# VHH binders against F-box protein At2g26160: the designs that were tried, part 6

Target 1, 331 residues: F-box protein At2g26160, of Arabidopsis thaliana (Mouse-ear cress) (q1pez8)
Amino acid sequence: MEKPEWSELPGDLINLTANRFSSISDVLRVRSICKPWRSAAATPKSFQCNLPSSNKMIETVLSPTTFFRVTGPSSCSYKGWLIRTKQVSESSKINLLSPFFRQLLTPSQQTLDLLKFEVSEIRQSYEIHIFDKYLIQGVIGKEGPSHILSRVVFLDNLIFAVGQDDKIWCCKSGEESSRIWTKIKNQVEDFLDIILHKGQVYALDLTGAIWWISLSPLSLLQFTPSIPMDYDGYDSCNKRLVEYCGDLCIIHQLRLKKAYIRRSQRTVGFKVYKMDEYVAKWVEVRSLGDKALIVARDSCFTVVASEYHGCLNNSIYFVDNVRKSVIRMKL

## First folded at step 4 (VHH)

Design g6 (from h15 with P102T Y110F; framework vhh_h_nbbcii10_fgla)
Fold by ESMFold2-Fast, scan of step 4:
Structure g6 (fold): chain B 331 residues (1-331), chain A 125 residues (1-125)
Amino acid sequence: as target 1 above (331 residues)
Amino acid sequence: QVQLVESGGGLVQPGGSLRLSCAASGFTFSDYESYALGWFRQAPGQGLEAVAAISWSGGSTYYADSVKGRFTISRDNSKNTLYLQMNSLRAEDTAVYYCAATDYFGSELFEYDYWGQGTLVTVSS
């Protein structure tokens, strides 16, 4: 397995994500003038919610983020760049983000003619932000915000998320006064991820088992067995759900247990499992073929590698805590 | 386009009080346009320090340990104004005070989008 840093990876995927736009106002100008771009750049609005704690109500915001594929003027190449955006208000601006980090991109050194670019929506996701002391003291404490809720999924009038307590939480998307997070009752298992797949919400537990969220009554029902124990020398907490070729899959990011290196959990490889829904069992995916997986902070998704500059077939792109940079590994 | 203007600074005796105001122009303090607002200060020869912050609804506040119990942050969205009520002032509170506004979606303090010019507060006998 090879894991080149993005700084070592040639290609326009890094160049575009490293600020090819001169400012956010250039993006807004294109959104306002060009009808096809404006439609593609439109994102859902943020949602204000409240999370009960034992001694107070914690304010939270659901921030929509959208991944777009951007292509230049058509020629023989159909390759594009991956960008990420988030909308920060009901009717005004969007921010350009790194595809893998939550940081606002700095303006590019030169203005691009954005009206010559074609944009297609690849994926929508949500980040949960909370108002807490770590957000404010970041300049002093150098600590990130607590991840109290993550992995947001919308289904009809309900919103689901995974809590810091590894339980599934639910909130109604209606009137602002009804947007209070509550924990789903009678959870014994610890959960790592949730996904909307074929109109249903599925949750991934610590052992690799998939659970279905039943809406009436609201409850969790085990859907699959756990993934094989053949990899149990590795950290079990680094698993994500992804849709690959229409199938629900688990990505297991293999990190050796922390005990040998107190501070660092280096990624050494990946295993991908597909649910064989006919026999309801896990089957290892041995190759991604002409596709690549993007393992981002708030979302995991599949791309056709040939459609992106600098993207390789049968590859997984992710971030690692050790280097804080985007890394590629071949499956 | 967007501007924050601080006012209310000046010379005050130890143990005294001051109220700082921050007026915004070019955008509104609605629940949909300013998700977090804060006060920061920089003492002579020192780095920038977070003092207080307030959420978009005003329902949540943060205070640095050095000012907790003495300072109160508040906002008036109808007036597009952020306030800092400073009581029991000490010599170590002498600094230039800045107001800042951000989208709540940033996780890093450096992601505050808009900053004022600052207003000097001097606490001296």
Scores: ipSAE 0.105, ipTM 0.528, lowest interface PAE 4.7, mean pLDDT 71

Design g8 (from h15 with W56Y S107P; framework vhh_h_nbbcii10_fgla)
Fold by ESMFold2-Fast, scan of step 4:
Structure g8 (fold): chain B 331 residues (1-331), chain A 125 residues (1-125)
Amino acid sequence: as target 1 above (331 residues)
Amino acid sequence: QVQLVESGGGLVQPGGSLRLSCAASGFTFSDYESYALGWFRQAPGQGLEAVAAISYSGGSTYYADSVKGRFTISRDNSKNTLYLQMNSLRAEDTAVYYCAAPDYFGPELYEYDYWGQGTLVTVSS
């Protein structure tokens, strides 16, 4: 396999965004919010609901996040910075976050004058926050579960989520008090990820198979075969769905097999695969060309590298629990 | 830049009550990074024990079996403060009490990365 370049501390993307916005916030104060930011604020607010788990409901909160590209007003370059925002449930306030972490970029008393910047919405995503007493007990003195659920999907009047039982659940979007979660019937598989792609909802199972959610009747149908990913010496337990050049792709995050402590496992590379629908075969994406993949905790998406400061072609930007910083690897 | 500061500890007689407070600075409890907040304790010569935890809304709580019915956890997101009301205190409740907030990594993997310095509670006649 092609071994990607591993860079410890491409904090350039994060540091450029944080440093530039920090210095700007020191000078500016909020005077207006441009249309893209107002549009993001108008999207569904965070809401509480209960995700089903086995024979009980688990209290949870779904919160929207939005990624933006920000440029200076008189830039002679089309290059900008990637930022992330989160809507606070108790207010219409939008918090400015690190694009890869859930941490605030600006001190609580600082604000931005968005009239001095051009902003463009890149992606919307939702975070799932679960309260579970067994998870709380498991964190003390032991390693937590290895699976990380990071997305929900809204389609028409339905909300789809992966429950703590690793099954796909749905409910109708409406008043919180009227939401009733229903498990999609006859699920044998455990799911890792879910994505909205070309107006359809797709889910990724533990074996690397992609499933399509049919709405009439509501059912889960296998879309692709399983992808056996056994790289000698590597663990590909982390798999994510991403849209790349119009295609639905799977990202395999490779870690050393011998690491026993989940949070201390180091990423050593990535593999990206797309389904060739015409021949029904998995095809490796060997180069991202002029693009880069952003693999954040709650989102995976593609950007054109030349549109961002410090972003390199044919690169994957992600966070590593060992470093707790943004890392770049060449595909 | 993120800090948790506990207060309210002290000496109390068996059967007495204390209320512990935990004030946050550098972040707000209204942020979803602080979805689950908790109290932990460590008695002399013992390991760290989870005492109580509370969800963002306050609608879901966890209590260790040793404190159920005696302790009540609560939060005030507008004041960035977490509370632990301790009633019917026993000698076995003597410990340093810590408040903790997770550096959230995903719905199944919470890490309590933000910890206070602790406040000592001594239950003795």
Scores: ipSAE 0.062, ipTM 0.515, lowest interface PAE 5.7, mean pLDDT 68

